# Designs tried in a protein design chat: VHH binders against Bifunctional adenosine 5'-phosphosulfate phosphorylase/adenylylsulfatase HINT4 (HINT4). Part 14

Target 1, 146 residues: Bifunctional adenosine 5'-phosphosulfate phosphorylase/adenylylsulfatase HINT4 (HINT4), of Arabidopsis thaliana (Mouse-ear cress) (q84vv6)
Amino acid sequence: MAGVNQACIFCEIVRNPTTTRLLHTDEKVIAFQDIKPAAQRHYLVIPKEHIPTVNDLQRRDEDYSLVRHMLSVGQQLLQKDAPQSIHRFGFHQPPFNSVDHLHLHCFALPYVPRWKAIKYKSLGPLGGFIEAETLLEKIRPLLSKV
Key: E = the ipSAE of ESMFold2; O = the ipSAE of OpenDDE; V2 = 0.75 times the mean of E and O plus 0.25 times the DockQ between their complexes.

## First folded at step 7 (VHH; framework vhh_sonelokimab_d1)

Design R2 (from R0 with G35A; at its last look DockQ between E and O 0.64; V2 from the best seeds 0.71)
Fold by ESMFold2, look of step 7:
Structure R2 (fold): chain B 146 residues (1-146), chain A 124 residues (1-124)
Amino acid sequence: as target 1 above (146 residues)
Amino acid sequence: DVQLVESGGGLVQPGGSLRLSCAASGFTFSSYAMAWFRQAPGKEREFIGAISRTGGRTYYAVSEKGRFTISRDNSKNTLYLQMNSLRPEDTAVYYCAADEGYDWGLWPSDYDYWGQGTLVTVSS
């Protein structure tokens, strides 16, 4: 019971960004550098709304458009800042996320050191890191027809 | 300036239980993910598990088989390790560590601050 009264650190960055240099801000998302980069460039794109994990996303227009926008922002930032690098975009799935606030990892590869790649390994049906495009397919709204 | 101080180590019989504490000072405790590591004689530091800033999420090394529980009390700036069903192979120096990063730190090099350790000896 004691010790579970703290606000989300990413929600605090959204509310009070003076301690974190933002790379991007709009009505839906913010982006900033990871404080311990695992690659040449390592940015995080997060929604302003507190959404804990990828498991809280459903096949609905709002969720799909949010993730698509997060990916677009990450792509634009890395294309500007590291156009010659290979880029990778994805999310940790529980329990591999240490912060319960949805965040897109945006990498300009290679990882530094290269063995850090293991933290971002996709385990396929067993989970792990999920590529942003794979998540988008998973949550793409279904068309209903009568 | 920053200090992490482990306590609660000592001699315990096999099958016993022990609760370790790690008192933090000199930084905003709730802004850091925390972890426990251990180091047996002649071995490298081994990851035991980590806990998120709020205490709402934990991640454990598979090897502990659910015998250890990590918790934190941010109002007391204290991290805990509850160890049950202790075995002689659990004999080690136990360290707490703090990480400002947003990913789980799985290796000692991922951690910014370390305690000095507390010795746990499990023997008849």
Scores: ipSAE 0.659, ipTM 0.823, lowest interface PAE 1.3, mean pLDDT 90
Fold by OpenDDE, look of step 7:
Structure R2 (fold): chain B 146 residues (1-146), chain A 124 residues (1-124)
Amino acid sequence: as target 1 above (146 residues)
Amino acid sequence: DVQLVESGGGLVQPGGSLRLSCAASGFTFSSYAMAWFRQAPGKEREFIGAISRTGGRTYYAVSEKGRFTISRDNSKNTLYLQMNSLRPEDTAVYYCAADEGYDWGLWPSDYDYWGQGTLVTVSS
């Protein structure tokens, strides 16, 4: 595997998938339940490649496609497991991420307990939690590269 | 048995410095994010700051940022809190805590294991 960090707990999950119950796995990503879920459903989708944060993503086809795929996987999982709930997808932005491995939060709302919502507050241009769709727009490849 | 043992507390004058240690045992230290909390008499336990599993990332409460520094040595299973420019209002029992979760723990309820605490008294 390219782009592995031996000190990263999420890379460890990728290397040793039997240590965590995986909800999904493919060539690019894996998905699993958050160990301390903050909602009715709280899944994480992570790339197998070690990408530290959203700030390490670039406006290129590869990164755009990866995040889009992550979102798609999350959507499919929540649609299957919690179709009647409101779904939310997003990423922590530094410095508010603990694990430095890109991970999409997938929520079937409401938050449980409700005050957990504070952890996932969007602060707009000031940072905080960024919606997946907003991130996709941010890293959309430039037309000149098409 | 899981154990977190804080040490280094004591009496210090205003403007002084103190370094606290937290020795961990009974669990895989490097698999947990760690944090420092404090509780003054009659007040709620409050978050000071946290450090990621590898020590590569830290997050501090706004009120303590710049004066307090958290570090860890995973080879020694030890968490540290360097406190500078101490003030009387910093007087409290200081606790270390361990969080198995993947997000920052901002509240006491986020943490799985706690130490017994060490008293820090800042007084002239």
Scores: ipSAE 0.816, ipTM 0.901, lowest interface PAE 0.6, mean pLDDT 94
ESMFold2 (binder alone), look of step 7: mean pLDDT 83; pTM 0.843

Design R3 (from R0 with R57K Y59W; at its last look DockQ between E and O 0.89; V2 from the best seeds 0.80)
Fold by OpenDDE, look of step 7:
Structure R3 (fold): chain B 146 residues (1-146), chain A 124 residues (1-124)
Amino acid sequence: as target 1 above (146 residues)
Amino acid sequence: DVQLVESGGGLVQPGGSLRLSCAASGFTFSSYAMGWFRQAPGKEREFIGAISRTGGKTWYAVSEKGRFTISRDNSKNTLYLQMNSLRPEDTAVYYCAADEGYDWGLWPSDYDYWGQGTLVTVSS
């Protein structure tokens, strides 16, 4: 895993946090509002380390813990800011992501406008948008490593 | 002032090729995803494709059928559209647009800045 990519817009946010209003920051992740929100609340949670896509994650404790932490942060933020809305958490799978830095989409539904839902459609085995919980199951460490 | 200026349009015969350029100024070009659209007379503006900030990824409309290729040179603040195997139905004004968003811009409303357009006419 590469620590920082100088050409990555999300790495830039990590390096220059004053340029973006952060909703959360810790040792591993930051969170901020999507610049073009697609819902009542639309937050992004990203690792400080440059991980290009969900396909770069492995079935190891470190990656599992990271994604779980990302989800936890997103859940906490939406629970605080939009507790009465339906929440959705997920990732774009390549090639449906335009930014190659792992980012969790956190939605307080409904989508606004509603047709933006098309961008976040799950396509099952064909890819598309993958639910965070589904990704966690996919990258869960193997029992043999325990 | 933000400016996008398309060039390279003109008359071309069916089956021909054309390369459009879009020169950007007045904003940090490399911080924006870029897209190409076209609009034929009496029709809605149609998405052709988009390219990521670094140029490493592209997304095309299904209708392009692999005939169009989008590229960019961030050192020159320039966006390109290579069009091959052109057809009369490709006749339109072609627009470049900039998208500050973090998702693929699939609709005109996703884009923040637009060029004035360049006319492409495909006719025998």
Scores: ipSAE 0.892, ipTM 0.939, lowest interface PAE 0.5, mean pLDDT 95
Fold by ESMFold2, look of step 7:
Structure R3 (fold): chain B 146 residues (1-146), chain A 124 residues (1-124)
Amino acid sequence: as target 1 above (146 residues)
Amino acid sequence: DVQLVESGGGLVQPGGSLRLSCAASGFTFSSYAMGWFRQAPGKEREFIGAISRTGGKTWYAVSEKGRFTISRDNSKNTLYLQMNSLRPEDTAVYYCAADEGYDWGLWPSDYDYWGQGTLVTVSS
């Protein structure tokens, strides 16, 4: 199976979701609750294909479409489950990700406890957590094919 | 029954080296990120560093840069801490800990299971 890493815990969830209740599944992505939520709601949206980090994404229609789809799924889930909360969507950039399988963090704020926010700070040019919309801007195709 | 057992502590001279081991049982070792902490007398438990489930990524506290190396051998269910260039201020009880979470565990509250600790004393 192309795009599967046998040692990756997220690939294992994709392959065998028996122990993980999926909030969403489709041809390209799955979504589930983070096992240690850092906020009122904390969901992860991941591609079924093993893509290690945001650094493996390029300005290609495939990559842009995938990230937009991940974001759309996260937005729909939080709008359904926590419509009254402020929502935040983003990715850890290396070396701040401990799992090398692309995953979108979807938060319904506030963080719980609130000091957990420090783990998800954007460090600007130094890296850290990157907002999903900012990542989309960085990988938006420059020369679209029609 | 989950168990983490540190070993390899002892008395060493300043400038010396020591390798600590942490033997894991009662859980699927490769499913957990692992961390090392230490606690000096009269101080709070201090983060040293963490290692990913596969062993392919490590994260170190800034203060330990370059002297300590974390590794793991998932076939032996064992976590290691190699400590070099030891100094008297490295004297502490050293703990291994396991974290099921998908983010780096930076604080003791992030970790699910703890070892009993092994004492390292650096003194002439």
Scores: ipSAE 0.688, ipTM 0.840, lowest interface PAE 1.2, mean pLDDT 90
ESMFold2 (binder alone), look of step 7: mean pLDDT 82; pTM 0.839
ESMFold2, look of step 8: ipSAE 0.655; ipTM 0.829
ESMFold2 (binder alone), look of step 8: mean pLDDT 83; pTM 0.841
OpenDDE, look of step 8: ipSAE 0.888; ipTM 0.934

Design R4 (from R0 with S109E; at its last look DockQ between E and O 0.84; V2 from the best seeds 0.80)
Fold by OpenDDE, look of step 7:
Structure R4 (fold): chain B 146 residues (1-146), chain A 124 residues (1-124)
Amino acid sequence: as target 1 above (146 residues)
Amino acid sequence: DVQLVESGGGLVQPGGSLRLSCAASGFTFSSYAMGWFRQAPGKEREFIGAISRTGGRTYYAVSEKGRFTISRDNSKNTLYLQMNSLRPEDTAVYYCAADEGYDWGLWPEDYDYWGQGTLVTVSS
């Protein structure tokens, strides 16, 4: 598999999907429940390709399409499993990510317990948790490249 | 049985250095993020810092950043805490803890396994 880090726990999940109950799998991404859910539903969507962080994404069609696809998958899963809940989608920004493999957090709110919300606080230009839509705007391809 | 055993604690003078070790057994060490906590008498257990599974990323409490360094050797199933420029207020029981989660464990509740702790006393 191209773009795999053998030391990465998320790459391991990709390589050995039987070890984790997958909610979704396709050519580009997989989705699974967070092992310590912070909400009534807490899913992670990750690319099969090893991308360490959001900072490694570029303003190119490939990266934009990937994140957009990740978001779409997350939205579909939460719409199916928790349609009456408020949904939130976002990414940790370094240094606040423990696993260096890009992963979209998909939340069906509220947080449980509520204080876990602190882990996913957006700090604006200072970093913290970045909303998926905000990230998409950030990495949107330039018109000259479209 | 899961076991975390801290060592290296003791008496040290202000300005001194100390290196703590945490030996892990009974679980797949490399599959867990690890953290250090401390608890002074009459105070809440407080987060010092954490290290990712591979050791490639660390995160520290603001108050400890620069003086303390966390590292790990997965081949030895050992977690380390290097403490420099120690102060009397650093006197506490120091705990290592294991976190199976994918996010940083910032609170004791985030961690799954704990050591018994090792006492560090900073005094003249």
Scores: ipSAE 0.839, ipTM 0.912, lowest interface PAE 0.5, mean pLDDT 94
Fold by ESMFold2, look of step 7:
Order: structure tokens, then C-alpha cells, then sequence
Structure R4 (fold): chain B 146 residues (1-146), chain A 124 residues (1-124)
């Protein structure tokens, strides 16, 4: 496979953020504004490591901790920038993600225009957009046996 | 100057196949998700589907019935639409479009650049 040669636009932002203003950076994640916001505020939090989709996350401490950290970062940013708005946090599930690099959508509502909400509709067992807290429960690690 | 140029349209019989091409120039093709739309006489421009920057992910309109396949070749700056089992209802001008956004562009307003279109006519 020549997977190491595929360009990922979000990996490029991680490596060279000169065209994208970062709202947050740490050892594991970065955050920035969506280039075409769908809400009053629309931030993306992404891991620095290339993880393609939510389907690549397992019930492992590392994955759970990463998503919890992504959510915490998004919550802190919106609490600072839009404390009186309703906030929403979630992920597209395949095939509804246009970019194959795990990214948490962080919204300060309402959607603008409001009909953009259809892009982020949760379809329950049929998929669609998954709330961050729901994803965390799905990947919560199982207790280890001794 | 940014250009998107569709080609490959023409007259086909019902049940036939046609491959449309969209040649891109004047911008970094691999930095854009691409979409196909069509506009039948008397109708609004209709979303057909879109393809990710790398070509690894596609998204098709719910009404799409598996007859159309979108692909791209970033080394040739070209987007493709393979159309099979064509019907008279598929008669329309077909447009390619480019979107720098990180979500699928589902509406014409989501797209930054447009081609002038290529006419596909399906008739007996």
C-alpha cells in the first residue's frame, strides 16, 4: 500500500498551519475554525495523529482518553468564546465525513443558515452524526481481568 | 484563472452509458473536494454526488440509484462521472464544481468554482 504518500488536508494543517489559524495546540490535538462554518461558531478539534474515522477507535484507554481530551478542548473553547450559546459536539460517521481524519465538530448554535442542521443529523442506529458523549460511551474501555 | 471544463456529453440511447470528464486548471486540484450537479430543463440544479480530495470517499444523493460513479485522478487534474443505464429523465446539463470546505457540499451555494456544463441528451 502507498498509504504513506496520500496527502491528508488535516495532516497538512498539523504539519504546516500557516494558512489556518490555530485556536489550540498541545501534544495530542489541535483546534481551528472550520473554513466554511455552519453555525454561529464552528470549530474542529483533531488529533495530530492520523486516525481516519470514528470506526478506527477501539475500547482502549488511549482512544477513550484522546476523544475525552478532544471534547474537553472543544468545550473549553466554546465556553470561553460563546458561553451563552447552546453547544453541540459530535463526529460524522462514514460515509458522511468528507475528510478521512478524525475531527470533532464543536458548534455554538444556531446553525447559520438553520437548514445546515441536516448535515449534522443523528440517525441513531442508521448512523449519521454521533454526539461526542455517545461515542465516548461506545468506546469506554472494558474492565481488565486478572 | 480558475477553470473547470466538462466534456463527454452528447446524444445517447436509453440504456446506454456515458463517461463525463471535468478538466481543472488554475488552482490546486487536490486541495478541493469535487461535486457533480445537473440541471434538467425547467428544473433547479440538482446534486448528484461528491468525492473527497484524495478520491477515497464518495457521497451520492439519496435519489441516486447506483447508476453513477464518481472518480478523480489528481495526477491529471481530472474529475469523472461514469453514467450507466441512462434514461430520458437523465437529460440535463451536467456541471462539475469544486469545494474547499471540510464537509460535503450538498447545495450549489457550497461550491466555490463551477464549469460551464456539458449537455447529455438521452432519447430514443
Amino acid sequence: as target 1 above (146 residues)
Amino acid sequence: DVQLVESGGGLVQPGGSLRLSCAASGFTFSSYAMGWFRQAPGKEREFIGAISRTGGRTYYAVSEKGRFTISRDNSKNTLYLQMNSLRPEDTAVYYCAADEGYDWGLWPEDYDYWGQGTLVTVSS
Scores: ipSAE 0.737, ipTM 0.857, lowest interface PAE 1.0, mean pLDDT 90
ESMFold2 (binder alone), look of step 7: mean pLDDT 85; pTM 0.862

Design R5 (from R0 with S52T; at its last look DockQ between E and O 0.94; V2 from the best seeds 0.77)
Fold by OpenDDE, look of step 7:
Structure R5 (fold): chain B 146 residues (1-146), chain A 124 residues (1-124)
Amino acid sequence: as target 1 above (146 residues)
Amino acid sequence: DVQLVESGGGLVQPGGSLRLSCAASGFTFSSYAMGWFRQAPGKEREFIGAITRTGGRTYYAVSEKGRFTISRDNSKNTLYLQMNSLRPEDTAVYYCAADEGYDWGLWPSDYDYWGQGTLVTVSS
């Protein structure tokens, strides 16, 4: 497996999938429930490859496709498990990410308790929580590379 | 049994420095994010800062950033809090805490295990 960090807890989950109940697995990503969910549903989608943070993503087809796939998986899971709820998808931006392995937060709202929303506040250009769609626009490949 | 034991507290003069330690046992230390809190008499327990599992990232409350530094040694199952430029208002019982969660912990409720605390008194 390429791009593995032995010290990373999420890489460990990837290496030992029996240690965590997986909601999804494919060649590129796995998904599981957050161990301390902050909403009715709180899932994490992570790449099998170790990518530390959103800042390590580049404006290239590979990274764009990966994040798009992560989002798609999250959307499918929440559509299945919580179709009547409002869904939110996004990433923590450094320094506010705890685990240094890229992970998409998938929320079926509302937050529980409601005040946990503070952890996922978007601060625009100042950072904070970035919406998945916003990140996708940020890392969209340049036309010159097409 | 899970145990967190803080040490290094005591009396220090304003402007002084102090280094606290937190010895962990009874759980896989490297699998938990760790944090420091403090509680002054009659006040709420407040967040100081936290460190990721590998020690690669730290974050602090705004009021303590620059004066306090958190580090950890996973080979020793120990968490550290270096405090510099101490002030009388830093007088409190200081607690270490462990967080099994994958998200950043800001509140006491985010943390699963706690130490008994160590008293730090800053006074002339």
Scores: ipSAE 0.815, ipTM 0.904, lowest interface PAE 0.6, mean pLDDT 94
Fold by ESMFold2, look of step 7:
Structure R5 (fold): chain B 146 residues (1-146), chain A 124 residues (1-124)
Amino acid sequence: as target 1 above (146 residues)
Amino acid sequence: DVQLVESGGGLVQPGGSLRLSCAASGFTFSSYAMGWFRQAPGKEREFIGAITRTGGRTYYAVSEKGRFTISRDNSKNTLYLQMNSLRPEDTAVYYCAADEGYDWGLWPSDYDYWGQGTLVTVSS
């Protein structure tokens, strides 16, 4: 597939889904359960294309639409599976991502055990966790004169 | 069976350097993030740092940043810890560990496989 990285574990899941039970698949993204969940529910939504981190996204319609779609998929899955829980959606920023393939964390809270929350806190200019809606505002295309 | 074997420990003078190796077998090494921990006498195991599956990124405990370097060679199924500017406080048993998870493993409970440890003693 175009944009896959043969050394990337998430690209391998995209290429060979027989090893991972998928919760969702479409032309642009897949979703699956995190292998070591940190919350009541903990899903990952990833693009099929290999995009290493949030830092590789820019204010373009394509990038904005992709992240919106990832969020929509995560919201639909958690609304179906955990409608009574508080939901949280976001991304690790480098160097706090341990897999270099863009992935949206989708949580149905609370964290389990609750001290796992520390992994998903924002650290300001040093990075950390960024809420999906905050990322969308950061990459929202600007109006331009044409 | 799965095995992680640390080597390279020993006695070293303060200010010295030491390179630890961790040889992996019995599992697909490149499918695991790897970490280093240490345990000083009378203390809990302490996180030193971790490295991604590809070796492309590392994450270090704040207290160890700058003195220790983690690297890996997936063609040799080996994890490394380069320790510089060693101090008596670095005296401990050093453990390597493997984590299949997709987040940084920060606690011992995050890790699936462990080595038996190698002793590092820093004294005059």
Scores: ipSAE 0.613, ipTM 0.805, lowest interface PAE 1.5, mean pLDDT 89
ESMFold2 (binder alone), look of step 7: mean pLDDT 83; pTM 0.850

## First folded at step 8 (VHH; framework vhh_sonelokimab_d1)

Design U1 (from R3 with A33V; at its last look DockQ between E and O 0.95; V2 from the best seeds 0.79)
Fold by OpenDDE, look of step 8:
Structure U1 (fold): chain B 146 residues (1-146), chain A 124 residues (1-124)
Amino acid sequence: as target 1 above (146 residues)
Amino acid sequence: DVQLVESGGGLVQPGGSLRLSCAASGFTFSSYVMGWFRQAPGKEREFIGAISRTGGKTWYAVSEKGRFTISRDNSKNTLYLQMNSLRPEDTAVYYCAADEGYDWGLWPSDYDYWGQGTLVTVSS
């Protein structure tokens, strides 16, 4: 697979998918349950390619399409598994991510326990957690080929 | 059998330095975020900082004011805490802990395994 980091735990999951129960897999992304769920449902969607952080994304069609696809996968999974809950999608911004492999957090709220919400707060200009839709606006290509 | 064993604690004068070590065994060390905590008498256990699986990233509590540095050697299954410019208020039992999670562990409840602790006393 292109863009693999041997030291990355998420790349390891991509390389050895039998070690983790995958909720989704396609050519570009995989999805699985967070190992320590912070909500009624807590899924992670990651690209198979090693992209360290949201800061490594560019305003180009490929990155925009990838993030949109990640979001779509997350939305479909939560719609299926928790249709009556409030859904939230977002990313940790550096330095608030401990794993340097781009991963979308998909939450079916409420947080469990409730105080887990602290880990996923947006800190405004200080960074923190960025909503998926906000990130998409940030990396929207300047020139659209559509 | 999971074990975390802290060492390096002791008596030190204000302004002094100590280097704590935490030897891990019984689990895949490199698959865990590692953290340091401390607990002073009569106080709650407080977060000092954590280090990512590869050691490439660290997260510190504001209270250490840059005096503490966390590092790890995955080839030796060892976690380190370098403490400089120590103060009497740094007196506490220091604990290493392991977190299997994919987010930073900021609270004790985030961590799966704990050491027995090592006492650090800062006194003139």
Scores: ipSAE 0.876, ipTM 0.928, lowest interface PAE 0.5, mean pLDDT 94
Fold by ESMFold2, look of step 8:
Structure U1 (fold): chain B 146 residues (1-146), chain A 124 residues (1-124)
Amino acid sequence: as target 1 above (146 residues)
Amino acid sequence: DVQLVESGGGLVQPGGSLRLSCAASGFTFSSYVMGWFRQAPGKEREFIGAISRTGGKTWYAVSEKGRFTISRDNSKNTLYLQMNSLRPEDTAVYYCAADEGYDWGLWPSDYDYWGQGTLVTVSS
């Protein structure tokens, strides 16, 4: 769960951030602009630790807290940079993610061009793009301990 | 100098198989998602499928499910397309392409580098 994957391009960004302009960094996550933005603004928030996909998240406090933090960072960035736009936050589910390092897509809409919306369509039970709040509910811990 | 060079095209009978290769040079091959496209006469380039940087994931157009397999060998800087059960409607020029993006590239405009193509003709 917690580690660095040398073959992972996002782990490389975490390890060597001078090649990518970071919009945010803290102890748990970094954020940067997608190299090929699909919307007026298109940011990615990723954990520093290598977590391959949303399927590797469990109903446990640390995973829930991580995703909430990722969402909070994305919301904060877009509120600062595009406060008048409609915002959308979500994740590709396998096999729709081409990079196996958990990343939150943060959009200030509209999509540019508009047809790129197809890449981020939610397919419900069939998968596709999952909105961040939907993922949070799926991984919400069932009981509090201690 | 970036180069993508397709090979392996030719004339094949219906039901036959071909394996296309795409030799890459002039860039860090393993840093790119690779894709295959084709263009039949009088039609636009259409997406066949793509393969992740590591080769561990693939994405295929629905119409090509089960007949085509994309693979890559990063140690040889080579991308492959195995095509089985070929039909006359598969006749086209086949192109490989490279995409630096972090999402699957589904359209020609998503790709940064292109080969010049190899012709595949499926006919008796």
Scores: ipSAE 0.606, ipTM 0.816, lowest interface PAE 1.6, mean pLDDT 90
ESMFold2 (binder alone), look of step 8: mean pLDDT 84; pTM 0.848

Design U2 (from R3 with A33V S109E; at its last look DockQ between E and O 0.83; V2 from the best seeds 0.77)
Fold by ESMFold2, look of step 8:
Structure U2 (fold): chain B 146 residues (1-146), chain A 124 residues (1-124)
Amino acid sequence: as target 1 above (146 residues)
Amino acid sequence: DVQLVESGGGLVQPGGSLRLSCAASGFTFSSYVMGWFRQAPGKEREFIGAISRTGGKTWYAVSEKGRFTISRDNSKNTLYLQMNSLRPEDTAVYYCAADEGYDWGLWPEDYDYWGQGTLVTVSS
């Protein structure tokens, strides 16, 4: 809702970054550590713009470019900080996201403790956690037929 | 000096209703996901459900069958659990808990602060 600073905790981080150490900031996104990491490294990349969930993304150049950029930032951070780990990138789909501000989970595996993996399980057609590359394919702009 | 204090427990007949409250102090209530748990005699602490920071989203354990409703009032720093159609197997100590994390807290280990509990007894 417009005018409320506490309506979205991630919007508050964007507006007042002194409360959270940022790993990255640019004109479109910020990145920071998850406050309760589920893996050896667990970063979040979020748009500065409030976009509630993956369901609010459409097959538009703007949306595709944004998600591609979020993924690129996450990949660069983990390649710098944990180059020897297996990396995983994805999003919770509703209702599995507890924060309604689009955020890319960036993991350097393994999960710690390993049972936390269940929170990030893909449920396929039923939803759950969606891999970033899978989301990119779903929102890739369609080409007109010639 | 964080405190969570549950109230509203008591004795109720099967089929009855109770509304539990959880008063929070010593932390920024609106910055936390809040959850309800219960512990029946001789059993582990069981997740009931959780509610987002704004109150706009809830997550319930499948075993609740739609009988329980979680809500919160951030202006009063209070979390609520409305329990309807109560059964003897709902007899337990009910706990509220607070989680600062950015994912749903589904297990007791996910929660940072706990109340001391309020007893709900469903019998007769």
Scores: ipSAE 0.634, ipTM 0.814, lowest interface PAE 1.5, mean pLDDT 89
Fold by OpenDDE, look of step 8:
Order: structure tokens, then C-alpha cells, then sequence
Structure U2 (fold): chain B 146 residues (1-146), chain A 124 residues (1-124)
């Protein structure tokens, strides 16, 4: 519960978990269905701590472990609920995120409707959507025992 | 009942400025991303821009070329569109819209509620 923003809609969900159906909760993260799912399954995994964006993550053990845990939770949920689908995991990079609270998108493809795929395109050097594994590589600690 | 009511439209000369307002009621305004759209005669409704729930972030269509600015006052449940350096091609009905989603709403289909629109005419 450390680091909260009173104006953040995702912090509100963390503070008032009864207002949203949680698919997962532990000491560090919660997971819930996106309010406007863009695929047959569309879940969000967020940290309980308010971290605004992927750009606020550092190359340190705690941030790497957090993102890795977020990914693990998303993978477990989609493996359970949609094991035969193709799974995709990633983040919007600023300025392409409207909510400034770090959130992992977890998709069981295909996108529904199909045009929503446009919102989650990687734009290369222009930014856009970054795959979770790519982010993990980016924030890997330089002197990590992990 | 959900209501979005645009105001501030009218006739303006090229190069002029206009400020549109959108008054919201019937829903939790601060829980929605708000957007502006416009539709010229015989054309499709096009995205102008959107503003995050807290007003801290904005997203604009490339075509706006920095002439338009979106802001909001959550204490007044009001959305604004400041338009500068107006051109005849800016003539259209302008709509405010509300999006409950957690991503940017770039398409009309993303938005849940719409205003009736206000006409802006740019002519010499």
C-alpha cells in the first residue's frame, strides 16, 4: 500500500477492491479484467504501489522482480482461462498510455473486434506497445544475481 | 440521465479563435477520458483529441498542428476546446464524448456518451 495517488483510478481499485472483480491479489499486485476487453480475454495486472509508467522503472532487482511477477501472474491467468489461445503481454509506453499507473496488458488473441489491434502496435523507435519480455530485458539489473 | 452539452460554437473569421465548452452531468465525470470530435458536411466524424481523467495528459490528432488545446475542470464537470488560428476547413459540428476505457479512445466507437454538437463556421 506504499506510494498511492489519490487521483489515480487504478490506485482507487487497489484501495477499494470490492468495486472490481479481482482475478488475482497478492502482496504486490492485483489483476482484473479490462473494462473494455479488446480480445476474448483481456486482463490487466497492476502493482499495488503507484508506479506511473514503464519509464519510471529502473535497472534494479526490485523493479525487475516486480515486472517479472506481473508477467507470471498474467501468464498463469491466461493459461487457466484460455490455454488454447495465443497469448500476448505488454505495456503502453508514454505517451500512449492514458492511465499513469503501470499496467500489464494480457491478451488471449484474437482481438475483438479486430481493429482494436491498432491500439497495441509496436511503433519501433517511435515507441508504442512494448512486449513484456522486451521490457524485462531493458530493465535487467547490470549487476544482478537473478 | 447522462448529458453532454456543448456550447461556444458560432461564426468566426479565418485566423480567429474560439473556445468550446462541454458540460457533463449524470455520470462520474472524473472517471472518464474525455474527447473532442468534429464532423464536416459530407465527411466522417474525425478525432481531434482526448484528455486523461486528471487532465494531466492529452492526445491530439496530427492534423491539429498545435492549434487546438484540450483542458478540463473536474470540479465543474466541464471539458474545454481552445481553437486558435481557425481556417475555413475547420468548419464543422464539434462533439464532446466520454470514454470509460483505460486506453486512449482514438475512434468514435471507443466512446460511450456523446453530446448533441455545436456548429463552428469559419468564414470571411
Amino acid sequence: as target 1 above (146 residues)
Amino acid sequence: DVQLVESGGGLVQPGGSLRLSCAASGFTFSSYVMGWFRQAPGKEREFIGAISRTGGKTWYAVSEKGRFTISRDNSKNTLYLQMNSLRPEDTAVYYCAADEGYDWGLWPEDYDYWGQGTLVTVSS
Scores: ipSAE 0.876, ipTM 0.929, lowest interface PAE 0.5, mean pLDDT 94
ESMFold2 (binder alone), look of step 8: mean pLDDT 84; pTM 0.858

